# VHH binders against o26223: the designs that were tried, part 6

Target 1, 191 residues: o26223
Amino acid sequence: MKLLWTSQHIKVTVHIDGKVSKMDVLEAIKTRRSIRKYQDREVPEELIDKILDAAMCGPSAVDERPWHFIVVRNREMLEKIPEVHPYGAMVKDAPVAIIVCCDSSLEKIPGFWVQDCSIASQNILLAAHSLGLGAVWTGVYPLEDRVEGIRRLFSIPEHVIPFSVIPLGYPAENPGTRDLFDPDRIHLEKW

## First folded at step 1 (VHH)

Design l10 (framework vhh_lunsekimig_d3)
Fold by ESMFold2-Fast, scan of step 1:
Structure l10 (fold): chain B 191 residues (1-191), chain A 119 residues (1-119)
Amino acid sequence: as target 1 above (191 residues)
Amino acid sequence: EVQLVESGGGVVQPGGSLRLSCAASGFTVSSNYLYWYRQAAGIERELIASIYSGGSTNYVDSVKGRFTISRDNSENTMYLQMNSLRAEDTGLYYCARDWGYDEYYFDYWGQGTLVTVSS
C-alpha cells in the first residue's frame, strides 16, 4: 500500500491555500534583484494595478507628482524597444513593461522630477518583487537618443519625458542575494 | 524549466530520524534561497527551515536543534536532516525556491514527500 498516492489525493481534495507570513519591507528591499529572464506567463492586470498604486505613493518635491505611466503588453511594441534602447534586449521577452514618464507641465520646482521618477521606478521594482514578480530598471533619461527613441515609439508628447522602461514578469532566473553593507560609508556625527 | 523533486519520506517511530532530499534542475542551489515547508491535513502550510545563497539558515522554533538544512552544490540538491522525530512532525514536506512564502506568490514547489511519525 503506497502512502504517496493517498497523500496526493488528500492535497487535491482539501483545497488548502497554504499560509506563511508575507515578505516584510526590509526583506523585500534586501532580496530584490534585477530580473532579465521571464516565464512565458501572463501577468494579471490586478497585479499591475497594485504596482502602479505603490508607484504613485512615493514622496514628491512640493507634491508635484509629475509621473505618468504607460503599460505596454503589445508584443510588437515590446519587440521594438531594443531598437531604440541598446541595453533593453530583455524587454522583448517580457510579458509587460511599464514606461515611467514625467509630465513637465506638472513640474513645480526645476529638476526634482528626476528624483520623483526615480522613487516611482524603485517602488515599481519593490512592489513587483513583493508580489512574486521580477523586474529590471532600464535607463532612458538622461540619454538623449533613448529619450527621443522611446518618445517616438510610444507617441509621447514633447512636454513629457520618458524616464525609465521597466519590463516585468514571473522570474525565470534567481541570481540569489548580495551582501552590500559597507560600514566605511557610514559616518557618525560628522564626516 | 525549473523543477524541484522531493524524496526521503516514510514511516518512522518517535525518536527516529529521516533525511529528506530536494533535487533541483534549471537553477543552481548555491546561489538561491531554498525552503522546506510542512503541511498536516487541515492545517496551514508552515515554513520549517530555510537556507540562503550565503549559507545562513533559519528554523521554526519547534524544530530548532532537531532539524538541519543543508545543500550539496556538486549534486545540486538540498537536504533536511530530521532527528528526534515526534508525532506532531507528521505531514507533507515540500521544498520551494526563491521567496516562495506561500502559493499566492506562484513560486516553484515540489510535489511533497509524506513523513509519518507513529508508534
Scores: ipSAE 0.000, ipTM 0.100, lowest interface PAE 17.3, mean pLDDT 80

Design l11 (framework vhh_lunsekimig_d3)
Fold by ESMFold2-Fast, scan of step 1:
Structure l11 (fold): chain B 191 residues (1-191), chain A 119 residues (1-119)
Amino acid sequence: as target 1 above (191 residues)
Amino acid sequence: EVQLVESGGGVVQPGGSLRLSCAASGFTVSSNYLYWYRQAAGIERELIASIYSGGSTNYVDSVKGRFTISRDNSENTMYLQMNSLRAEDTGLYYCATEYYDSSDYFDYWGQGTLVTVSS
């Protein structure tokens, strides 16, 4: 994947377990794009581990951290996802997908698990991008037909709610950047 | 639930060494902000060593160069290696953690482990 450089580059040095890693966080956030076409290459298990570690670093309401993850590499299972998710056609062509789930037994405050799982999903997308991978968020919750379809396909128990399906791989496309800043959506001191 | 259990305290002579352990349950030491505090009789608890989620460490001047904070992710345990111990290092040692980016930001404390530096 190509890293896009701009005059607004901000370089951040992060210490990770005593080691120094350079990451431009703002660039990663601004250049991350949904990737739906993947190279015919395996994603190493070590990269999936790093992505899932990042997913679990998100804030959660009352620190409930209700997320569980299913890692799907089995081609036959990946090919069945589009049967229960109408907008998940690209998943069959990905080398791996992560299903983000909520374990309701870990929920301490009703309803906030949706925000918790959204945060975990976004961390997966940013971590994948930072590691040279591409990914796309495909929604499952709150669409009950998709929730039940994914639940049955992956034998997910009733107290666990599938939230999103995120296929990942090395990018086979390079979409252009977007200028999304809209100052009219910012209100100072009052509406 | 979150629990911290300290161990490794004891009686040691001046100039000696001790290694304290802090075993964690309910959270992962590799991803959290961890501290060692010391409380001497009649004195408020003092932060003596910190290890941040990213691995950076910090020490109070009185222990810098003598104490080393570390963690073992596979054992989910934090350590404090104490060398060149002095009488002033006597006290009850606590490990503690705080959650970052949590709606319920707070500190968790262990029960403490006693270190006595005497001849």
Scores: ipSAE 0.000, ipTM 0.072, lowest interface PAE 21.6, mean pLDDT 80

Design l12 (framework vhh_lunsekimig_d3)
Fold by ESMFold2-Fast, scan of step 1:
Structure l12 (fold): chain B 191 residues (1-191), chain A 118 residues (1-118)
Amino acid sequence: as target 1 above (191 residues)
Amino acid sequence: EVQLVESGGGVVQPGGSLRLSCAASGFTVSSNYLYWYRQAAGIERELIASIYSGGSTNYVDSVKGRFTISRDNSENTMYLQMNSLRAEDTGLYYCAAEDFWSGYDDYWGQGTLVTVSS
């Protein structure tokens, strides 16, 4: 008889709009979806702080941690993002967006800042989801026109590279679940 | 604005055929990974067919040999040709796409209902 008495589930308890929800890490990863429709509802500053704390907890090559974040709540600024990011139309309808940036002066290993900022971006998406918010990663780097457009729009210094724009808010859509597991992409011992 | 618009669903008898269409705007189907998902009553949404940027296709075993996913790059449209339909094929069919430039996740269509009556 084999009985597995141990649970592999790690559960996180969060407070969402005065309610308590529980989401294990695997559930958060598997159920997170890109959300592009938002309620006309403010996101509390405390939730943004929690999301940014999570973003900074990602692993970083040689612990360089080159990420900086711009939090945009100003409607006029949000409405200008689609002018420099053609696929960022949903940003104008979001209550807030986070711009993930790399400060190149903090880079210790050439090129790894891309991975670092990708990790920070994904942590933002997962943290938002765990807190009952929806978000979407809109790509900026390495598209030169988008990088320069965002840089100029937000007065970003020459040594700082905007990496992604992540609008977020309370979701106004429910895209449901997906099954992306593909065992053909798993190789045992060798290719 | 990225949009996926599904069409072609309806009521069909067992053994019949339907062709679903997914018209894309705001991105190009040739540069994206495209999927058809099905959600039957009481069952989780499942990936049934996929087509990748290189043209390679994958199918869940239950539809393999009966369903064919394809795309028309000039029309920016993806299709699901469904043959030899069975009662168990009844469900909501969703088109989904990934675009690594506008988002690193999927876009979803609204869904189209397929009912195979027996």
Scores: ipSAE 0.000, ipTM 0.201, lowest interface PAE 11.5, mean pLDDT 82

Design l13 (framework vhh_lunsekimig_d3)
Fold by ESMFold2-Fast, scan of step 1:
Structure l13 (fold): chain B 191 residues (1-191), chain A 119 residues (1-119)
Amino acid sequence: as target 1 above (191 residues)
Amino acid sequence: EVQLVESGGGVVQPGGSLRLSCAASGFTVSSNYLYWYRQAAGIERELIASIYSGGSTNYVDSVKGRFTISRDNSENTMYLQMNSLRAEDTGLYYCARDLEYGDYSLDYWGQGTLVTVSS
């Protein structure tokens, strides 16, 4: 099976004018990169709706689907995020950010909301990429200072936990793709 | 603003030693995850050493036992002590600050410092 497990290097060009190469799902997964530089262009609400629809389509433990999303377009609010998130400097320059939250009142099985919100976050990144946008996941949970900072900034109630902040926009950078396939991490039948 | 400035590179004979420095501004080295990367001509940049919040360290196998990463909080500087240098260690050495869920960021990389191991 080593013949099928050879590392590949792929390069995909994404045009900064907002056009992207049409891609299938495997290409989208392999070519998605974290994007931290955005054009000064607004993202249409219809694209945000499509991204959030994709976010909610992820699998969820016991189908609890505890996700709630805050869509932030207000410039003053975006500019305050770096004050409570040390790795969120790029958020102030993004046209929009999505805050992924867990509503603990929807939790059916303890602890699995972290995986549920991780799945939703990844779907946001992948959907954004497929639509010609760039995005990056900035971590909130489980860092208590960031959780409380984001909660206070966006008036998030006590039973809701902010999980991630994902700025997005039309990309102003193209880092290319990575060759990450490592056959040494694959074990057949046993470790 | 965040800046990282490398220094200490040079030409050295096989078996020699060099100490690289990475001076940080705009953030505190003691509270961040910091890395040394190496780039040989025509080859992709590779992670060779890391130091984490709390002081734990990690090394790529080819440099374990020969290289030591450290930081001086009072100088706000990270170091890479390189001993028993080999021709394969030749390259540009970059320091970098960790970016959560990040792939690559030039904004948090220094300009690099060249290490040449000649025989």
Scores: ipSAE 0.005, ipTM 0.213, lowest interface PAE 10.6, mean pLDDT 83

Design l14 (framework vhh_lunsekimig_d3)
Fold by ESMFold2-Fast, scan of step 1:
Structure l14 (fold): chain B 191 residues (1-191), chain A 119 residues (1-119)
Amino acid sequence: as target 1 above (191 residues)
Amino acid sequence: EVQLVESGGGVVQPGGSLRLSCAASGFTVSSNYLYWYRQAAGIERELIASIYSGGSTNYVDSVKGRFTISRDNSENTMYLQMNSLRAEDTGLYYCAKDEYSGYDWFDPWGQGTLVTVSS
C-alpha cells in the first residue's frame, strides 16, 4: 500500500557545527511569539510534514510517544472550532490547524501523556517559527467541554484525548520580543 | 548506592520458559517504578514490561499473556516470568529503576542478562 506522506517528506543531511546550531535554537526559542493573525496564503504540505516530523522527535515518558495528529485544512471544519472552543476564534482565519491528540492505548506510564503532548505542541510552535510561519497553542485538555466538543467535531474515538489545537499560517502580525529572564526564580544548590 | 543486578538468562528451545531476576540494593522495590527492557542485535532497545509503585503492570503487545512482571518485597527483587518463548524474544534483557525526571531517557542500572531462544 502507498504511504500517504512518503513523497512529501524531504530529508537533507546537513553537517552542523554544534555551537552554530545551538545558537540558532536559542534565538528561535527567545523570539517565538504566539501569532493569532494570518495571511490569506496556503501553507505547503511539505512544511506541515517538516513540522510534524519535528513534533514526533520530542522526548516522551519511557518512549511511549502517545501522540497522534489531525491536520485540518477544510474551511468549514475550521469555522466550527470556535463553537466548541471559546478562545479559538482565530482558528477560523488560519489556513491550517493541527490537533494534537493522545492515544491512551499507547500510554505506558499513567499521567505523563500530558507532558508528552505538551512537548509535541511546543515542538510544533518552534518548528513553525523556524520555517517562517506563526502559530498559537490553544488549550483543550483538561477542560471537559472542550475535549468532548473537539472529539465530536472530528470523530475522535473515546480512547483518544484531544490535547491542543494549534492554528498556523504565514504571520500577519509582528509582536515585539519579550525579556522574561528572572534570576529570582533560580536557586543554587537548595531552595 | 543504587544497584540492579540481572540474572536468569540462558539458552532455551521455542515454547520454553525462563524466569529473570533483578536484585535491587540501595533502594526498596515496593514503592518504585521498575522496568524490563530488551535489546536484540541491530534493533533499538525496547520497553517490554513495567510495574508501577501502586502495583499496576503494563506490557508491549508482543509479550502480553506470555510474560509476567512481579516483585518480592521481602527479597527486594523484581522478576520477569517468560512463557511460550519465541525466536524473536532473543536478546539482552535489562532491568531499570528511574525517577520521574528520567522517564524520557533510558539508562540501564544493570548489566543485562542474555536470553537465546534457539532450535
Scores: ipSAE 0.000, ipTM 0.095, lowest interface PAE 19.8, mean pLDDT 80

Design l15 (framework vhh_lunsekimig_d3)
Fold by ESMFold2-Fast, scan of step 1:
Structure l15 (fold): chain B 191 residues (1-191), chain A 120 residues (1-120)
Amino acid sequence: as target 1 above (191 residues)
Amino acid sequence: EVQLVESGGGVVQPGGSLRLSCAASGFTVSSNYLYWYRQAAGIERELIASIYSGGSTNYVDSVKGRFTISRDNSENTMYLQMNSLRAEDTGLYYCARGDYEFYTDAFDIWGQGTLVTVSS
């Protein structure tokens, strides 16, 4: 670990020995922001593999783990996503996107696949951030037109439900961090 | 207390202009993510314009070049300048504070809405 300090504004840059992520879990959670502007720079396959490994490590209701993932790097396919997703304009400018899907045949308890796929989506965002990438969750489920549009575009079978589209890349914007702690939302012993 | 109050709606002829205001209290508009939503009869609420803490703006294609979102830090107010109004622009216009991470969802404060009617 190496710390670099500046005199006027305390600016800490942490360098970690070895192949460990440069931020701890709490820092990753608190500093992750949605990123919609990306550098014209390829994301290595090894980083995508690490992100997907992290996505599959989330808790799952009765361990059903119904998630499947489509990795999209083809520019023509990325350019078609905004045609079926009205708020997905940034996807066409991303070097890669991950589509999180649920295989309903793997569901063991009705309805909890939504939570399972939400957990996988959040893990993708956190893992991307921890690796120096930026990403944004664009919603698909439960909007039926978007679900059917994405299904047809990527030849997704009828028993599989597209849940989210997550473009990612090296960030070309820095929105800063948010202070969101609200003690009025914490109740002790009862409501 | 944190609040958003919209004003400026009304009846206008096609091709006319209106400026909507969103007055904020309990927080600073320059440090927050703010949005204009439109809800027409029989249509789900649609995000039409956004302004982020750094001043970046975004618009849906149907209003690009016609609508302009802005803010005045001294008045703690966000605006939507609407030009070349069309019948399809008729609806309730809502001001919302929230995280731009969710383009249609997860806004923490909403205004009451202001009605815009474009009729001949």
Scores: ipSAE 0.000, ipTM 0.156, lowest interface PAE 11.2, mean pLDDT 82

Design l16 (framework vhh_lunsekimig_d3)
Fold by ESMFold2-Fast, scan of step 1:
Formats: sequence, structure tokens, C-alpha cells
Structure l16 (fold): chain B 191 residues (1-191), chain A 119 residues (1-119)
Amino acid sequence: as target 1 above (191 residues)
Amino acid sequence: EVQLVESGGGVVQPGGSLRLSCAASGFTVSSNYLYWYRQAAGIERELIASIYSGGSTNYVDSVKGRFTISRDNSENTMYLQMNSLRAEDTGLYYCAADYDFESGYLDYWGQGTLVTVSS
């Protein structure tokens, strides 16, 4: 079945287990953890739509917006990712993964696509968390073996560079939050 | 300190068997994702076998049916049982673990153990 992106405005009301959850931005940032264990439960397409909308809202160098996304739900394809991605073992057990890609033909300023795709990846993680899902960032670029492995698995053309693979699902683990504030890394007015 | 130590490599004839061990310290193997990688001369490390936190396993096609990954939670050790060894299985074998990290760059790795399959 095809998914049709014909609306200029995607309007989705999300109920997680029948209840709307709220989380402010700072809480989402502070409490997000990498989640590598997922429930055997489908992620609705509406939630993926909201996550991808959030991914595209990040700042982009000279507004180049070079990102493209592949949404993978096919179990056989998900099971092949660990064979080309050492940190991607958990992808096999996820109900869905998003591959963040850069279309180099959209690049306006050399090299900034890496930052653009990093920002998009972080927005995916935060949006997933805010919607009651768990996700983990797994790096692809700039590791040549991972880039070429992912490229061949998903028929990605040469002018498009796979940047990250982000498996998502309802969490089946609940790690505590981390206190990562380190004042020694903050310098006032000079180094 | 988190540490992985491989052992069990050696020289073996084609068709022979070896069991590699990966002893962990500083973390518990029972709840983690654990991997065996192989590095042949002049090539990047290849993931050959994995065991996930729930106990399910995955293998690269070239070793399916011949290699078995397992763990012993009481010994805090992971194993790779290698049967029906072939010349192309020759390489440096590494164990690796995912342990509470956000990035694939920060996986814990052992020093490797050499497996040579020769006549």
C-alpha cells in the first residue's frame, strides 16, 4: 500500500494508549535516552508523519534543506541492517526505522549537509520521545563501509548519501535520566 | 574499567573446530548486545555474529549453520563456536559490546584473537 502526501498541512491528533501526553522542550531534551528494546507493537503512520515533519523543521545552512528520508517497515530489510552496521543490531527488532539521507544535488554550501542531517536526526529522536516512542541514533556517515552497505541494501543513488539509521518503537526498556551538566565546559567571556 | 578479553584462537585444519571466548569485566553481558567481528588482512572489520539482549542471534550468510554465538551469564563470558572451518575464515576475531552508549564509535572492543585455517 502507497502512502499519499497530498496535504499541505498534516493535522494529526495523537493519543498514546488513549491518553494525550505533554512534555515541554527542556523536559524532552533532558529525559530522552537511547532506546534499543522495543515492544512487538506497530507504530502508527500518523506518528511517523509527525516525526518527519519535525525533522524537516530544523535550521539548515543557507536554507539548503538537503535531507531525504527512507521509512523502513519491511522485516527482511530491517534484519539485514546489522550485517552492514556494527551498532545497528537493535534495528532487527524494531518495528520501523528511518534512514536520514542527504541529496547532494540540493547542497548550496559545501560540507554543511553533515550538520543539516545531524540536526534532522536529533529532531527525530526528540519528536519520537515526545510522542511516547523510543529511538536510537546509529551513525552511518562518514564510515565508508556503512555508507556503501546501507546504499546497496536500499538502492540509494550515488548522489544521495545515507547519514544515519534511527530505529523506533514503543519502548520495552526504561533507563533513568542522566545528569550530564558539567560547568567545567563553560567558559565566561574567554577560553 | 570496561574491558573485553578474547581467547581461543589458533591454527586449525580445514573442517576443524575452535571455540572463541570473550570475557567481560566492568559490565554484565546478560542484558547487552554482543558481537563477533572478523578482520582479514587489508580489509575493514566485518560483523559475523550477534546476540541481542533477548537472546536472539544473527549471522552473516557465510557462517550460518557453522558458527554459533552464545553467552554464559554466570561466567560473564560470550562464546563463538566455529565448526567446519574454511580457509576464508582466517582472520583476527574481535568481540564487541554495546553498553549504554549513544554512538557506534564508543563500542567496547577487545584486542582480538587470531584464527588461521591452513592445511
Scores: ipSAE 0.000, ipTM 0.169, lowest interface PAE 12.7, mean pLDDT 81

Design l17 (framework vhh_lunsekimig_d3)
Fold by ESMFold2-Fast, scan of step 1:
Structure l17 (fold): chain B 191 residues (1-191), chain A 119 residues (1-119)
Amino acid sequence: as target 1 above (191 residues)
Amino acid sequence: EVQLVESGGGVVQPGGSLRLSCAASGFTVSSNYLYWYRQAAGIERELIASIYSGGSTNYVDSVKGRFTISRDNSENTMYLQMNSLRAEDTGLYYCATDYSEYWGDYDYWGQGTLVTVSS
């Protein structure tokens, strides 16, 4: 079977136990896992471009789209991230990381940029997974020490807020799939 | 440091029972998602039973009514009670936990315990 990519819909081929299968949107959501171990292998720029395109397609409050992205491939810079982010140790071993930022000058309503950047971050994780990559969201905002550490490290201006650091690469680990469906959290028509 | 150690596997005849144990260290079982996976020969690991942080449980259809997942918070141990065992239940049984640290998740796996349902 041949799977074709379109600008409107992504169909991907995944390898499961030596077998080839397609992964649609629901499967991507259900099988995405946090990946913290990466192969020593470069991620092509065209894949990063696809991931960032997907990140910018998320909804935002009043269509403010406040996100900006820093793509970090420089090994020395990646190695400095754990110095300002205690749970970012894996970033130094990743071939690339994306820093999701909010440009506050693009805000139309106060506070919703957090949801906007959360959506962009999740789209990065899902797009990476759909393309055969692994990634993990490491939190920056609202932890002020991390916000200032990342801002200083990457020369981020005062009106821009670093939100998350997402290392990604070809996975060197394969955590299993989780079944997280809990019907006790679903209430019909009323609480 | 999170560690999981499975035990209780063995050889049993069809219709028999086994109780698997998963002893946890480095986290508390009462506050985490816990899973039992089964891997049969030539087949990818399958999630067969789960218990959520709030205590609700879920089972794959093939084991519903026969298997029961539980935890003992005082012993920091998770169990899988397996009744009415069938030949198709043969496999390696793994326990796993999903420890979340901020926005990150870890799957911590044990070494597995072998269950063989055969005469």
Scores: ipSAE 0.000, ipTM 0.141, lowest interface PAE 13.2, mean pLDDT 81

Design l18 (framework vhh_lunsekimig_d3)
Fold by ESMFold2-Fast, scan of step 1:
Structure l18 (fold): chain B 191 residues (1-191), chain A 119 residues (1-119)
Amino acid sequence: as target 1 above (191 residues)
Amino acid sequence: EVQLVESGGGVVQPGGSLRLSCAASGSIFSVYDLYWYRQAAGIERELIASITSGGITNYVDSVKGRFTISRDNSENTMYLQMNSLRAEDTGLYYCARLPYIGFTSLDYWGQGTLVTVSS
């Protein structure tokens, strides 16, 4: 009765034939909020896998895709992050954090890795939100002290640059949504 | 860590109905996409129905309109309501929780529950 096989053996099509309760893309973008309070509840590995897959689907300059990710679940390590990141106090209370890094040896065009890693970071936030999790982007690059602190704490090689630390978990707060549309920032044809 | 246990199979006449249940233990049921598979004699195991953690459903054409997949996250149970059963629906029905494609190598399957449609 036991089968050895992976999810690749299963072909699924996602057409809505019943109740629709998942967010569409626009809803996910508009309703995502920074979440800094988390339930005392583990995040399944499967959800982290989905989030990281989404992170790697971002566009990248000349398809260099320089991103690497560190998944941190170890409580002792999470508790040390606020020592090197002053605005990362919430990380110690999260069940997991993802550190987004750039491997500079993969860089084909100088400087675009910042955009690449920003895209990966935002995809992590959106994917987490779509899966019922909360997350927040805490900035590391370009602040030298944070970059070196995180590098030292996680034994990150000299050629790899830590970009962001994103704690995530099941949300223990609900800040609601924002209406941010501002037509004064839209110019037709010319400035 | 995760166990899936199917129940509700049995012998039924053509045109009859059965409700299959899949009970999950050892993990948080509500966050997973869940699947019903069918294995008939001499035929490759096939996906019959799926339900996402958010309740979006999908069906193979041969059962669409006759079968309804649903889930009760508070009871950690998924169901397959089978109506207007045909002889071709005979087989072992499996409950599955599958990892996201890409990074995990662990699939979870139940033992199966037998459905026989005959007089």
Scores: ipSAE 0.000, ipTM 0.112, lowest interface PAE 19.5, mean pLDDT 80

Design l19 (framework vhh_lunsekimig_d3)
Fold by ESMFold2-Fast, scan of step 1:
Structure l19 (fold): chain B 191 residues (1-191), chain A 118 residues (1-118)
Amino acid sequence: as target 1 above (191 residues)
Amino acid sequence: EVQLVESGGGVVQPGGSLRLSCAASGSIFSVYDLYWYRQAAGIERELIASITSGGITNYVDSVKGRFTISRDNSENTMYLQMNSLRAEDTGLYYCAAFGYLLPSYDYWGQGTLVTVSS
């Protein structure tokens, strides 16, 4: 009847840890990097609560908010992800992963759930970065083998689509900064 | 900023026709994908028709062949031509325009009532 992990299970009680971050929004957006190497250090549940709260604050087409999240801390389960996701090898070394899912029964506009779940995934990455963690988006949808592999591994119902797997932890690498600004992609008033 | 205003609703007999209009303020109308939603008494608001900025149209099965969505970018207006109206088409009709990352509630009309009766 009841789902194991729901929004009502998540406790957003501790605000102290986040206060030491002096990163503003623009800095967070510009300095976030994909992190694939993690320290052997547990991520407190309070930080996961903050990240999931941020994930659910994204805009959604027609306010459909079709996202569901699976939080995976079980080492044996994390170690099985690379078997169904070839480019998810780093997941087994992460202390925790979040699986972003779409409940298709909540979809109001056909196809927009992809954008909704992309927004949720990006918010997870930005929130993790702002809290001193590193994360990476590993793609699941629209690759059918990965979708079905993740579905089977985590007992996800057929009406729910696994979208992304996001391992996260304290960073064990520092990729440095990038300058991605390209003025050739900006057009004034017309193409 | 965008404001949407619907018009053209009213009372019509079964088998009749109505044309709804959605007028937008602002110079960016032509860039938006545009939508018509319907809220019937006792049921949730549902998407019935859409038209992309490029003119691609989509309809729910219940209105396909009876309703036609169109847009006039020079007049900043979207239309819904409703033919062969049925009692089940009764409801509040809302137009909407939004980008991928914008909250849906930022770009909604106030609704226009269509009653198919008699």
Scores: ipSAE 0.000, ipTM 0.085, lowest interface PAE 19.2, mean pLDDT 81

Design l2 (framework vhh_lunsekimig_d3)
Fold by ESMFold2-Fast, scan of step 1:
Structure l2 (fold): chain B 191 residues (1-191), chain A 118 residues (1-118)
Amino acid sequence: as target 1 above (191 residues)
Amino acid sequence: EVQLVESGGGVVQPGGSLRLSCAASGFTFSSYALYWYRQAAGIERELIASITSGGSTNYVDSVKGRFTISRDNSENTMYLQMNSLRAEDTGLYYCAARYSKGYLYDYWGQGTLVTVSS
């Protein structure tokens, strides 16, 4: 027999333009898309706080929670990011960006901070989507030139490693969803 | 060949002192951030102290004021001076080196055992 996949229906509510919308967790995961075009519209500080709260709720290896976050709203600073990050051109057009960092002094098990910060980054993307915002993950680590460029730009100390830059804002594009399920990548019991 | 070799572990009574050394070879020592980790029985390995290539130090709260991390770039050696030792400090102490600009791979030693008992 084949066990059917079961899901828990968890509802998330957000206030968008005075309206309340509901999206379950699975819908949020399946409909989240990378958004690189943003409206010229401020993102309220309350929404950034909710996104960062969600980021910090991610699991981490041995509960080390090595993440630190830099919130960038300054237009001049946002405009300098593409100078040190070649694929970060959209950042200059975003109203805000979050830089996810690892404080290596908080690391308990070597190397797992990359996975920890990836989890935090994904939570940022999902939380933003659930709140009616669009965001995109742009990689910094492990590319040495990007790591060093971002470190210098934001005065990040040497024991702290910038991991990703996530611009976000109200979306000005609407890409369709993707069908990514591939049963050939699922093996039962053994390879 | 990259090597990190710890030494200086042993058995000491509570209130005693030990100095751990980590001798490094096979890489540009001065360019690396350096770490002391401890693994106690039943506990995952934890970061105890760190020192950057620039000499900035950090400590876990339980050892702050008792332990001092230092480095000697001319001798390619890192030290951990452990004072006022407690039973809770017992464990296997590992040194580690990481290129501070975000290289994926850390270099590790084999560990040195510290036992604090009467």
Scores: ipSAE 0.000, ipTM 0.107, lowest interface PAE 19.3, mean pLDDT 84

